# Designs tried in a protein design chat: VHH binders against q8el04. Part 28

Target 1, 306 residues: q8el04
Amino acid sequence: MKSIQVQQLVEEFNLEVLAGEDHRERTITKSRTHRPGLEFIGYFDFFPMERVQILGKKEINYLHQLNEQERDIRIGNVVNYHPPCFIVTSDQDGLTYLKKYCHAEQIPLLRTKEATVDFMAKVDHYLTRKLAPEIAVHGVCMNVLGIGILIRGESGVGKSELAHTLLGRGHRLVADDIVVLKRLSHKTILGTHNDKNKEFLALRSVGLLNVVRAYGSRAFQDETRISLDIKLSKWEKDSLHNELEFETQYRDYMGVSVPSIEIQLQPGRDVAGLIEAAANNWYLQQQGYSAAEDFMNRIEWQDGDD
Key: E = the ipSAE of ESMFold2; O = the ipSAE of OpenDDE; V2 = 0.75 times the mean of E and O plus 0.25 times the DockQ between their complexes.

## First folded at step 13 (VHH; framework vhh_7xy4_2)

Design x6 (at its last look DockQ between E and O 0.01; V2 from the best seeds 0.00; counts 0 for: pae O 12.2 > 2, placed apart)
Fold by ESMFold2, look of step 13:
Structure x6 (fold): chain B 306 residues (1-306), chain A 120 residues (1-120)
Amino acid sequence: as target 1 above (306 residues)
Amino acid sequence: QLQLVESGGGLVQPGGSLRLSCAASGFTFSNYAMAWVRQPHGKGLEYIATITSSGGSTYYTDSVKGRFTISRDNAKNTLYLQMNSLKPEDTAMYYCAKDEEWTRSYFQYKGQGTQVTVSS
């Protein structure tokens, strides 16, 4: 289980620290923020206390309307659940009582100038990405015609050379050698580099190439959604690689299914062109078209309707 | 045919060290990346680390970074996991896997694994 510290939020979003400065090492494990409106009025069923708590104008205005005794009750009840932190949005002021209780319960109280909805969206997005499960696989990750692809194959099969060919055709490198895969949702895998291999492509006989220095910033992309998985395999003369595939094959990564295609490296074959064709075919499939089904329908019609 | 045999597990105290081995046969070991995964009792598989075919690049899950080292000896067809500063939460059955095959929905264990137990 991944976590981040409150201190990381403070740095990422330039948050002002109003209380609990020594407790910014408290951990965050949930990727959604929460506004504790119902909890301030006393309803705690399903209170997501482990989430970052956002205090917008509604929450702060409600607290300003309370007398001291009511404020002790309402604020104390929520703070005593010890959420990771509270963040006040819209540069709101008049926070003396919140500071008091957050200090007493050793919980960071933070502030941003950003508006509530915009800020929550940014934090939710950041936490989703930072807390996403991740693995690393061997391969090359490219963005080809706007389509993210993961190219796999045994060492020495020619993956990096293929990536370089694709770069020369105007496509973008994401990662060579080690591809980090992050699961952003039950249907989305993000491919990225591991910082060490950022912008580098290793070519036999040439060595390391920084693709941005060689081809400009357009040749590199920090990340891409993985839409296609492509297995490169060595050419074998006895292979039945010519068989028409009737069903899309899939490869699972952390429970997410990604369409998968195998391409054999025949001598003289335009593999880069096949990769481009596969990306285009995937795009068409998103619009409801399957070339294999269309072709099979034509054959079935010619052989008699049955 | 393809065979992976894990060994080197055992009982160790917190803070201790252990070195796991995975003997590979039935495929050209040096052509493939390898991974270690583990399964705590009653839980699903947990990814640990990946190493490329040459051993030139490695990647670790956050919970083991700085404590575990994945390595390989292609001449001996053997994958290793050096585990230092062991914690009770490292207790699990440890498995090695070829490439990313452990990520498939139908992943079948290639060997029995090797048990690591961290307790005082």
Scores: ipSAE 0.401, ipTM 0.795, lowest interface PAE 3.5, mean pLDDT 86
Fold by OpenDDE, look of step 13:
Structure x6 (fold): chain B 306 residues (1-306), chain A 120 residues (1-120)
Amino acid sequence: as target 1 above (306 residues)
Amino acid sequence: QLQLVESGGGLVQPGGSLRLSCAASGFTFSNYAMAWVRQPHGKGLEYIATITSSGGSTYYTDSVKGRFTISRDNAKNTLYLQMNSLKPEDTAMYYCAKDEEWTRSYFQYKGQGTQVTVSS
């Protein structure tokens, strides 16, 4: 199970440490934050204690209204579950009582100036990515026309060269050679680099090319949602794949089905253009249009008039 | 007319620091990602850093990571480059540009540049 330390969160979001500064090594294993509003009123039936706890204006104002005895009880009850950390949002003050408890229980108490909802969204986003299951696959990950594409194929088939061509057409490289796939949800795979290959494109006969240095920052994207899987293969004259396929194929990545297309490479053909076409087609499909269905409907209409 | 004016360059010893500024005019500065590029004498243009239009994200070439910081003040239409721990290899003419205009071969809009020389 993936985990991060509270310290990483502090660094990522530049959080102020109010208490528990020596305990920032505590681990976070859950990708969503929680606001313990119900817990402060004594309801714990579904308390996600493993989550980062966010204390917004509602929670803090509630605590401020309590007398010392009540406050002690209410805070103590929540702190006793030893969540990874507490983060107070909106730069709220008057937290002496909370500091005391967090210190005593060795739980980091952090603070940010950001608004609660916005901050939670950012943290959730961050944690989801950091804690996401991941695998590494061989291929090239590109963003073409805003669409993430994983390009696969045998070694030497020309994946990187194709990537270079796509870069020339204004698209973005995410990763070459090794692509890290992260499962963000049951429907979402994220593609990214492995930091070592960041910004690099390996071209045969040329060597390593830093695409940012060569083409500017617009040539590179750190991560992209994978919407299409494209397998490059060598042209085979007698292959059944020469026919128009109307059925969508899928490839599974960590339980997520990604539409998959095979493109046979033929000399002299614009493969980059085909990838762009595939991306556009995918986009249209997401808009509710299917060219295949449209075509079939047209055929059926013609047959019905005869 | 689009204008970019770089300043802040000079002679500095290795390990020293400089802060470059780029004053932008003639376009809506806050709508564009901006970049710093440099050109060493006798060499081609090199990308250094980019900052998004809002300033929310920054990108750096590996050679300057951890040493240089790109920032911007949209209210002042100004781009900055804080250069720390300068090395002789950082000696170059420094230019600011729109990020979208950057290519290794050229950038369409550049100022006069500001010379940075790192020497003992």
Scores: ipSAE 0.000, ipTM 0.210, lowest interface PAE 12.2, mean pLDDT 88
ESMFold2 (binder alone), look of step 13: mean pLDDT 82; pTM 0.839

## First folded at step 14 (VHH; framework vhh_7xy4_2)

Design y1 (at its last look DockQ between E and O 0.01; V2 from the best seeds 0.00; counts 0 for: pae O 9.0 > 2, placed apart)
Fold by OpenDDE, look of step 14:
Structure y1 (fold): chain B 306 residues (1-306), chain A 120 residues (1-120)
Amino acid sequence: as target 1 above (306 residues)
Amino acid sequence: QLQLVESGGGLVQPGGSLRLSCAASGFTFSNYAMAWVRQPHGKGLEYIATITGSGGSTYYSDSVKGRFTISRDNAKNTLYLQMNSLKPEDTAMYYCVKDEEWTRSYFQYKGQGTQVTVSS
């Protein structure tokens, strides 16, 4: 299970440390933050104690309205569940009571000037990305016409060369050779590089090419949603694969089904063009248009008039 | 102007006791939680104890728990630290501060402190 340390949040968002400075090694394993409003009023059913706890104006103001004894009890009850950390938003003050309990239980108390809703969104986004399950696959990841594509194939089939051709046509490289796939949701796979291969394209005849330096910043994208899987294969004369497959094939990545097509490499064919066509077709399908269905409907209408 | 004046420090043998006092002025003393902190020579600031404004709740660092007692007299605007079973490791300059401020790198209203030396 992936985890990050509270220290990483402090650094990423430049958070002020009010208490628990020596305990920033505490781990975060959940990708969503929580506002413990109900818990401060004594309702703990389904309390997500493993989440980063955000204290906005409502929560702090409520606590300020309580007498000292009640405040101590209410805060103590929440802190005793040992969440990873507490973050106070909107630069709120008067936090001596929180500081006390956070120190006692060795839980970091942090503060930011940012507004609660905006800050939570940022943290949620950050945590989702950092804690996302990931796998590495061999291939090339490109963004073609705004569509993320994972290109697979045997070694030497020409994936990197194809990527270079696509770059020349104005598309963007995300990763060559090793592609890191991250599951952000049950429907969303993100493709990215492994930091080592960032901006590099490996061409057998040329060696390593930095695509940003060679073609500019427009030639590279740090990450992309994977919308299409393309398998490159060598052309075999007798392979029935030339049939217009009416049924969409899918490849599974960590429980996410990605539409998959196979392109046979034939000498003299514009494979880059085929990839562009595939991207366009996928886009149209997402808009509710199926060329195959449209074609079939047209044929049926002609047969009925006869 | 906010003022905090610490007193009661001195030289004591290991196992001995001292009582520190802090006189507060320039603010509503009873409205603020107060803390004791200490700074050993050549070392950083170390948290010791906190007491709420009313005196109803206290907290202690693990290093002093069971040995030190923080208390206050709001009528006298005075904070106290009873130190028992003193150890050489307790040697430091002791400061009283508002609890909200002790974690800050800069104390705007820091007193002069009182020196405690534990030595055989």
Scores: ipSAE 0.007, ipTM 0.250, lowest interface PAE 9.0, mean pLDDT 88
Fold by ESMFold2, look of step 14:
Structure y1 (fold): chain B 306 residues (1-306), chain A 120 residues (1-120)
Amino acid sequence: as target 1 above (306 residues)
Amino acid sequence: QLQLVESGGGLVQPGGSLRLSCAASGFTFSNYAMAWVRQPHGKGLEYIATITGSGGSTYYSDSVKGRFTISRDNAKNTLYLQMNSLKPEDTAMYYCVKDEEWTRSYFQYKGQGTQVTVSS
């Protein structure tokens, strides 16, 4: 399980440290922030105590309206769950009792000038990307017609040459050789480079090519959502079952299913054109279009007495 | 006919080191990227590291980056994992895997694995 330290939030968002300065090594493992308003009023069912706790104007104003004894009870009850940190938004002050409890329980108390909703969105986004599970696979990642495509196959099968052909047709490289896959949600795999291979394509007999220098800045893209998976294999005359003709195939990456196509590299086959067609068909399907359904409607129109 | 045989596991104290080996046969080893994955007892697979067929590129999970080193010797058809600064949470069965096949939902481990136990 990935984690980050509270210190990393302090640095990223330039947060003021109000208490718990020596305990910023506490870890954060959850990608969503939480506002503990219900918890301050005494409702703790499903309290997501492992999340970063955000204290907006509503939370702070509620605490300010309480007498001293009630404030001690309400703050103590929440702080005793030991969340990783508290962040006060909108540059609010009057935090004496909160500082007291955060100091006693060794929990960082932080502050930002940013407004609550905007700040929570920024932190949620940052944590999602920092805590995303990631792996690396061998292959090529391209963006073809706005569609992210992962191209797999054994070394030397022609993946980088295919990528170069697609570049010449105006598509974009994301990564060659090593593709980093990040799971941003149960539905989303992001394909990226490993920084070392940024903008580079390795071609047999040519060597390393910087695609931005060769084709301009539009030839490269830092990342893309992976929407299609392509397995390249060499063509053989031996008996092989073509399971792709029977049903749509899927490839699983960290629990996310991606449509998958196997393409055998037959002599004369326009593989780049097939990839472009697959990307375009996928795009149309996302808009509710089915070529098969459209075709059947036209056949019925011509000979269905309509 | 494809075989992957892991070895080099054992019991080690926290802070110690181990070197895992994976002997590969039944395929052209240098044509394929290789990876290490591990399975802690009662948990699912955890990704560790990837190395390309030539050995020219590597990638590591955040949990092992800086402590583990993946390498290969294509002349010997052998994959390695050097594990330094071992922690109790590194305790797991370690597997070498060919290519990206381990990412499938139906993946079966190709080797027998080698147990690494980090405890006092």
Scores: ipSAE 0.550, ipTM 0.846, lowest interface PAE 2.2, mean pLDDT 86
ESMFold2 (binder alone), look of step 14: mean pLDDT 82; pTM 0.844

Design y2 (at its last look DockQ between E and O 0.01; V2 from the best seeds 0.00; counts 0 for: pae E 17.1 > 2, placed apart)
Fold by ESMFold2, look of step 14:
Structure y2 (fold): chain B 306 residues (1-306), chain A 120 residues (1-120)
Amino acid sequence: as target 1 above (306 residues)
Amino acid sequence: QLQLVESGGGLVQPGGSLRLSCAASGFTFSNYGMAWVRQPHGKGLEYIATITGSGGSTYYSDSVKGRFTISRDNAKNTLYLQMNSLKPEDTAMYYCAKDEEWTRSYFQYKGQGTQVTVSS
């Protein structure tokens, strides 16, 4: 289970430390921040206490107006859950009482000058990236017509040669040989390189090619969302019956389902063109387009004009 | 050169009133919360009131709540404490402070103080 320390947030965002300075080694394992407004007024159902807690103007102004007994109850009940830290936004002040509670419970209290919404978005993004589960897979990752594609197949089947063909048609390489997949959400897999294979493509009989040096910076893309999974296989005469299935196939990566297509490398087949067509078809399906429906509408419109 | 100058203390009878002032310089006053603290003779420090930089929110200890009012005038860089219904227990040296830490290190930025004595 991935984690970061509160100190890493302090460094990344230049946070001021107001209390709990010796406890910045506390860990963060949740990728979202939380504003504990309801919890301060006593409603704890679904309290995400393991998240970084953000105190905006509404939270701080509420606490400012409480008397000492009310603060003991309202703040005490929240700090009793021992969240990893509190971050006050918008350079708010008058926090002497809050420093006391955070000191006593050994919880870092931090401050930023940034506004609440902007700051939460930045921290959420940072934590999502830092805490994202990841795996490495054998294959090639390309961006084809703006669509991220993971190309799989046995070693030597021709994946890198296909990637080079796609580069020649103006598409972008993300990674060859080893593709790092990061799960950013329940729906989203990001494909990237492992830094060591950045910009390199290995071609049979040609050797190792740096695609940026060979084709310019347009030939490389640091990362892409994986929208399609493509399995390349050697051509087998008998397997044509297996390709007649019309049911959409999927492949799971860390619990995320990605549409999957198998393409046999039959002699004479324009595999690069099929990949481009698959990318376009996926894009159109995301917009709700159906070629069959469009065709039927044209026939119906033509009949209606008569 | 951060500077805080308290004034307005004195001798007053029980039930009387005083208004303390704190003139601030050497920092952007409106960007920081301020506090009044007091130290009765031979006792530790008591944080009795705080106010946000904007003046929109205040805090009072139970010992003074309802009797004392903290306020600020950001145009004049001045912090105030209106003390009503004074009791002999309010006798102390009163300090203003920039609201940073509540520890002894925090207190090092206080002024020279102003004495309030409540006696019949």
Scores: ipSAE 0.000, ipTM 0.144, lowest interface PAE 17.1, mean pLDDT 83
Fold by OpenDDE, look of step 14:
Structure y2 (fold): chain B 306 residues (1-306), chain A 120 residues (1-120)
Amino acid sequence: as target 1 above (306 residues)
Amino acid sequence: QLQLVESGGGLVQPGGSLRLSCAASGFTFSNYGMAWVRQPHGKGLEYIATITGSGGSTYYSDSVKGRFTISRDNAKNTLYLQMNSLKPEDTAMYYCAKDEEWTRSYFQYKGQGTQVTVSS
C-alpha cells in the first residue's frame, strides 16, 4: 500500500506546524481528507480516522461555542483516534486544546491560511496522485492537441522518432521509454514519467535529447490523462488490420478501459498526422459525434430512398 | 504461439532470497518490455516491476523497491526476478508477462506461474 509522510504535506503546501513537529514521519494512506464535524459532536460511527483531518471554520466555531470542559473532552475524543494529522484552515486561532492533545498524542497539528474547501480540494488532488496505484509500461506518452496518448509498439518500430515528429508539430512529450501509469479513478488513468526520463527523448541515431532544452518548455508536459491508446505495428500487406474498423476497441489498464487503435507503419505515410486525426476523432466522440455512425446513417438513408 | 514459463519459486524463510526465471518463446523477446506480476491467494493481481526491451530501464512498485531486481537476458529469451529480503506478504503466485499484454485484473498471455511462499 502506498503511503506518504505528513512531512510531505507540510512541504507541498507550506503548512505551519503548531504541534507534533517531531512526528511528521507519520504516514498517510488515504487519498481523501475528512472534516470531523460529526465526531466533534460525539458521533463516531464510520469515522475515517486514517484520513487527514481538516478543521475549518465550522468545526472551530462549534468548538468555541462549547464551554471549556466540553471543548476539552470533545477535542480529546477525536484526537484519541490518532489520525495522521490535523490541519486547521483559514489561519484560525484558539487552538489550545488541539495543541494540547496533538502534542500529548504525538500527532502533527498543522495550519494554513487557505480557505477550507479550496485547500481540501488541493490536498485531495495531491493525495490521490501520490497514493494512486501505478504500473509502468514500455512506450511513449504524448499530449496531442490536449489529449493524452499512450503509444506502444515493438522496440525499433519508431515510437521515439514519431514522438520527435509530433514535437515538431507543436505537441508535448510526457514520457519516453518508460511510461508510468497511475489510476486516479475507475475511469481515469494518468500517464507520467519516472523522473529519470523527465524531459528526455531517446533517439537511436542521436542519443538522448532534452526536449525542453531543444524545443522549449512547451515541448514537455509533466503528466497527462490517457485518453487514447495507440499501438504501432509494422505494416503487413495481408493484415486484417488494414480494414476500416467501425467498432471501438479498448485496452484495459488497471481496470480502466481506454480506447485503443492500431496504426500500421508504412513507409512514406504521415503517422503523426494519423495520430492527430485519431486525437481529433476521439475529441469529437466525446462531444457526442461518431463519424462511423454518421456514415452508416447516411448509407441507410440513401438505401431507403431507392 | 507465445509461451511464457515461470520457474524458481519455492518455500523460503523471511529474509531469504529467490531468483525467478521466465523463459519466453513465440515472439521476438527483445522487442518487448516485460513485467512481473503476482497474485496472492484470494487477492487480485499486483504489479511488481517492468523492464524495457533492451533492459536499459526498469521500474518497480513501492512494495518491492529496493528488494527486488528485474533483469533480462535477451540472448536467452529469459526474464529474471531477483527477490531479496523476502517477507511473508510476498507470498503469491508469480507471473511474467509482456508489459503491453497484461493488466492488473487479468493478462492474456501468461504462463502457469511459479509459487513463492515466504514462511517461518
Scores: ipSAE 0.709, ipTM 0.904, lowest interface PAE 0.7, mean pLDDT 91
ESMFold2 (binder alone), look of step 14: mean pLDDT 82; pTM 0.831

Design y3 (at its last look DockQ between E and O 0.01; V2 from the best seeds 0.00; counts 0 for: pae O 16.8 > 2, placed apart)
Fold by OpenDDE, look of step 14:
Structure y3 (fold): chain B 306 residues (1-306), chain A 120 residues (1-120)
Amino acid sequence: as target 1 above (306 residues)
Amino acid sequence: QLQLVESGGGLVQPGGSLRLSCAASGFTFSNYAMGWVRQPHGKGLEYIATITGSGGSTYYSDSVKGRFTISRDNAKNTLYLQMNSLKPEDTAMYYCAKDEEWTRSYFQYKGQGTQVTVSS
């Protein structure tokens, strides 16, 4: 199970540490934050104690409306569930009892100037990415016309060369050789690099090329949603794969189905153009248009008039 | 090639309004969240606002909330920022950006920017 340390949140969001400075090694394993409003009123059913706890204006103001004894007890009750950390938003003050219990229980108490809803959204986004299940696959990940594409194929088939061609056409490299896939949701796979291969394209006979240095910042993208899987294969004269497929094929990545197509490489063919066409076609399909269906409908209409 | 071109900046008096535009090309505009960032002179980049690809959700920094409105026209591949009740503190270079991450890396995909100056 993936985890990050509270220290990483502190660094990422430049959070102020109010208590528990020596305990920032505590781990976060849940990708969503929680506002413990109900818990401060004494309702603890289904309390997600493993989540980062956010205290906004509502929570803090509520606590300040209580007498000191009640405030003390209620804060203590929540802290005693030992969430990974507490973060107070909107630069709020009057946190005496929070500091007290966080210190006692060795739980980081953090603060930010940011507004609660916006901050939570950012943290949730960050945690979702950091804690997402991931696998590594061999291939090239590109963003073509705004569409994320995973290009697969046997070694030596020319994936990196194809990537270079696509770069020349204004598209973006995400990762070459090793692509890290992250599952962000049941419908969303993210492709990214493994940090080691960041910005690098491996070209046979040329070596490693830093695409940002060579072509500028527009040649590279850190991550992209994978919308299309493309398998490159060698041309086989007798292969049935040259036929128009009307049914969409899918490849599964961690339970997420990604549309998949196979492109047979023929000498002299514009494979980069085919990839662009595939991206465009996918886009059109997302808009509700199917060229195949349209074509079939046209044929049927012609047959009915005879 | 991916391009972001900002426009609409200028000199305004405090309390005035401006509308910024960003023309996007070279990618499927509607597939991506877009945002505005600004850089005051001598300061770092500051997040302002984000809008989702469909336009269904918007987010704002506290500094501009209630005054600025982010919107988009996907048919025109254009991002907008309506700025009302402008303050001298809003003086900055404003950039359009693809908001793919809440990290600093997303700023790499900004345009050339448009200057907004709020002065009496």
Scores: ipSAE 0.000, ipTM 0.177, lowest interface PAE 16.8, mean pLDDT 87
Fold by ESMFold2, look of step 14:
Structure y3 (fold): chain B 306 residues (1-306), chain A 120 residues (1-120)
Amino acid sequence: as target 1 above (306 residues)
Amino acid sequence: QLQLVESGGGLVQPGGSLRLSCAASGFTFSNYAMGWVRQPHGKGLEYIATITGSGGSTYYSDSVKGRFTISRDNAKNTLYLQMNSLKPEDTAMYYCAKDEEWTRSYFQYKGQGTQVTVSS
């Protein structure tokens, strides 16, 4: 299970440390932050204490309305669940009991000048990327016309050569040979390289090619969202598909459903052009357009019927 | 018929080592990347490592990086997992996987697996 240390948040967001400074090595394993409003009023059922706890104006103002005895009790009850840290937003002050309990319980108490909603969005985004489950696959990851594409197939089928053709058409390489996939959410898979293969494309009979040196810095992209999965297969006459459009299929990556198509490597076939077409078609489909539906509507009209 | 047969598991003390094997048949082994996954008792599948068809590139999950080594012998159609510095948390049923199946939430070509138990 992936984790990060509270210290990494402090450095990333330049957080002020108000208490628990020697305990910033505490770990965070949850990618969503939590506001403990209900917990301060005494309702602890389902308290996600493993999350980073955010104290906005609503939480702090509530605590300030309490007399000191009640404030002491309410803060102590929440801090004693030992969350990884507390972060006070909007540069709020009047934190005597928070400092007291965070010091006693060895929990970092941090502060930012950022407003609550904006800050939570930034932290959630950062934690999601740092804690994302990841795996590796054999393949090529490209960005084609702004669309992230994962190209799969048997070793030696021609994936890297296809990537080279796409590079020559102005598209971008993300990773060759090993593609690291990170699950950022139930809807999003990010494709990237493993640093060792950064900017390199391995071509049969040519060897390693640094694509930035060969095609310029715009030929490489450090990462991309995977929008389309392409299974590349060798051509066999009796398995060739003769279709106006590919059937939409889906492939599961860590529980995320990604549209998938198969393209066979026929001699003379413009496979790079088919990939470009597939990327364009995917983009149009996101805007509610279907070429098949458009065509069907046209052939079902009779001119002048009104 | 595609077959993947895992072996080499057993009982071992913490800090010990084991070498798992996966005998593959029914497909051209060198054409496919292979992977290892594990399933702790009562839990879901956990990704361990990937190796390319040629064996030229590998990748490891953070939980095993530096302790486990994936390798293959394409002449013998065999995949290996060398496991060093074993921990009780490594206790699981271990499976090899073909053709990117380790990427799915549904593992349809799971063999019988080989049990690894790490206890003091």
Scores: ipSAE 0.592, ipTM 0.866, lowest interface PAE 1.9, mean pLDDT 87
ESMFold2 (binder alone), look of step 14: mean pLDDT 83; pTM 0.847

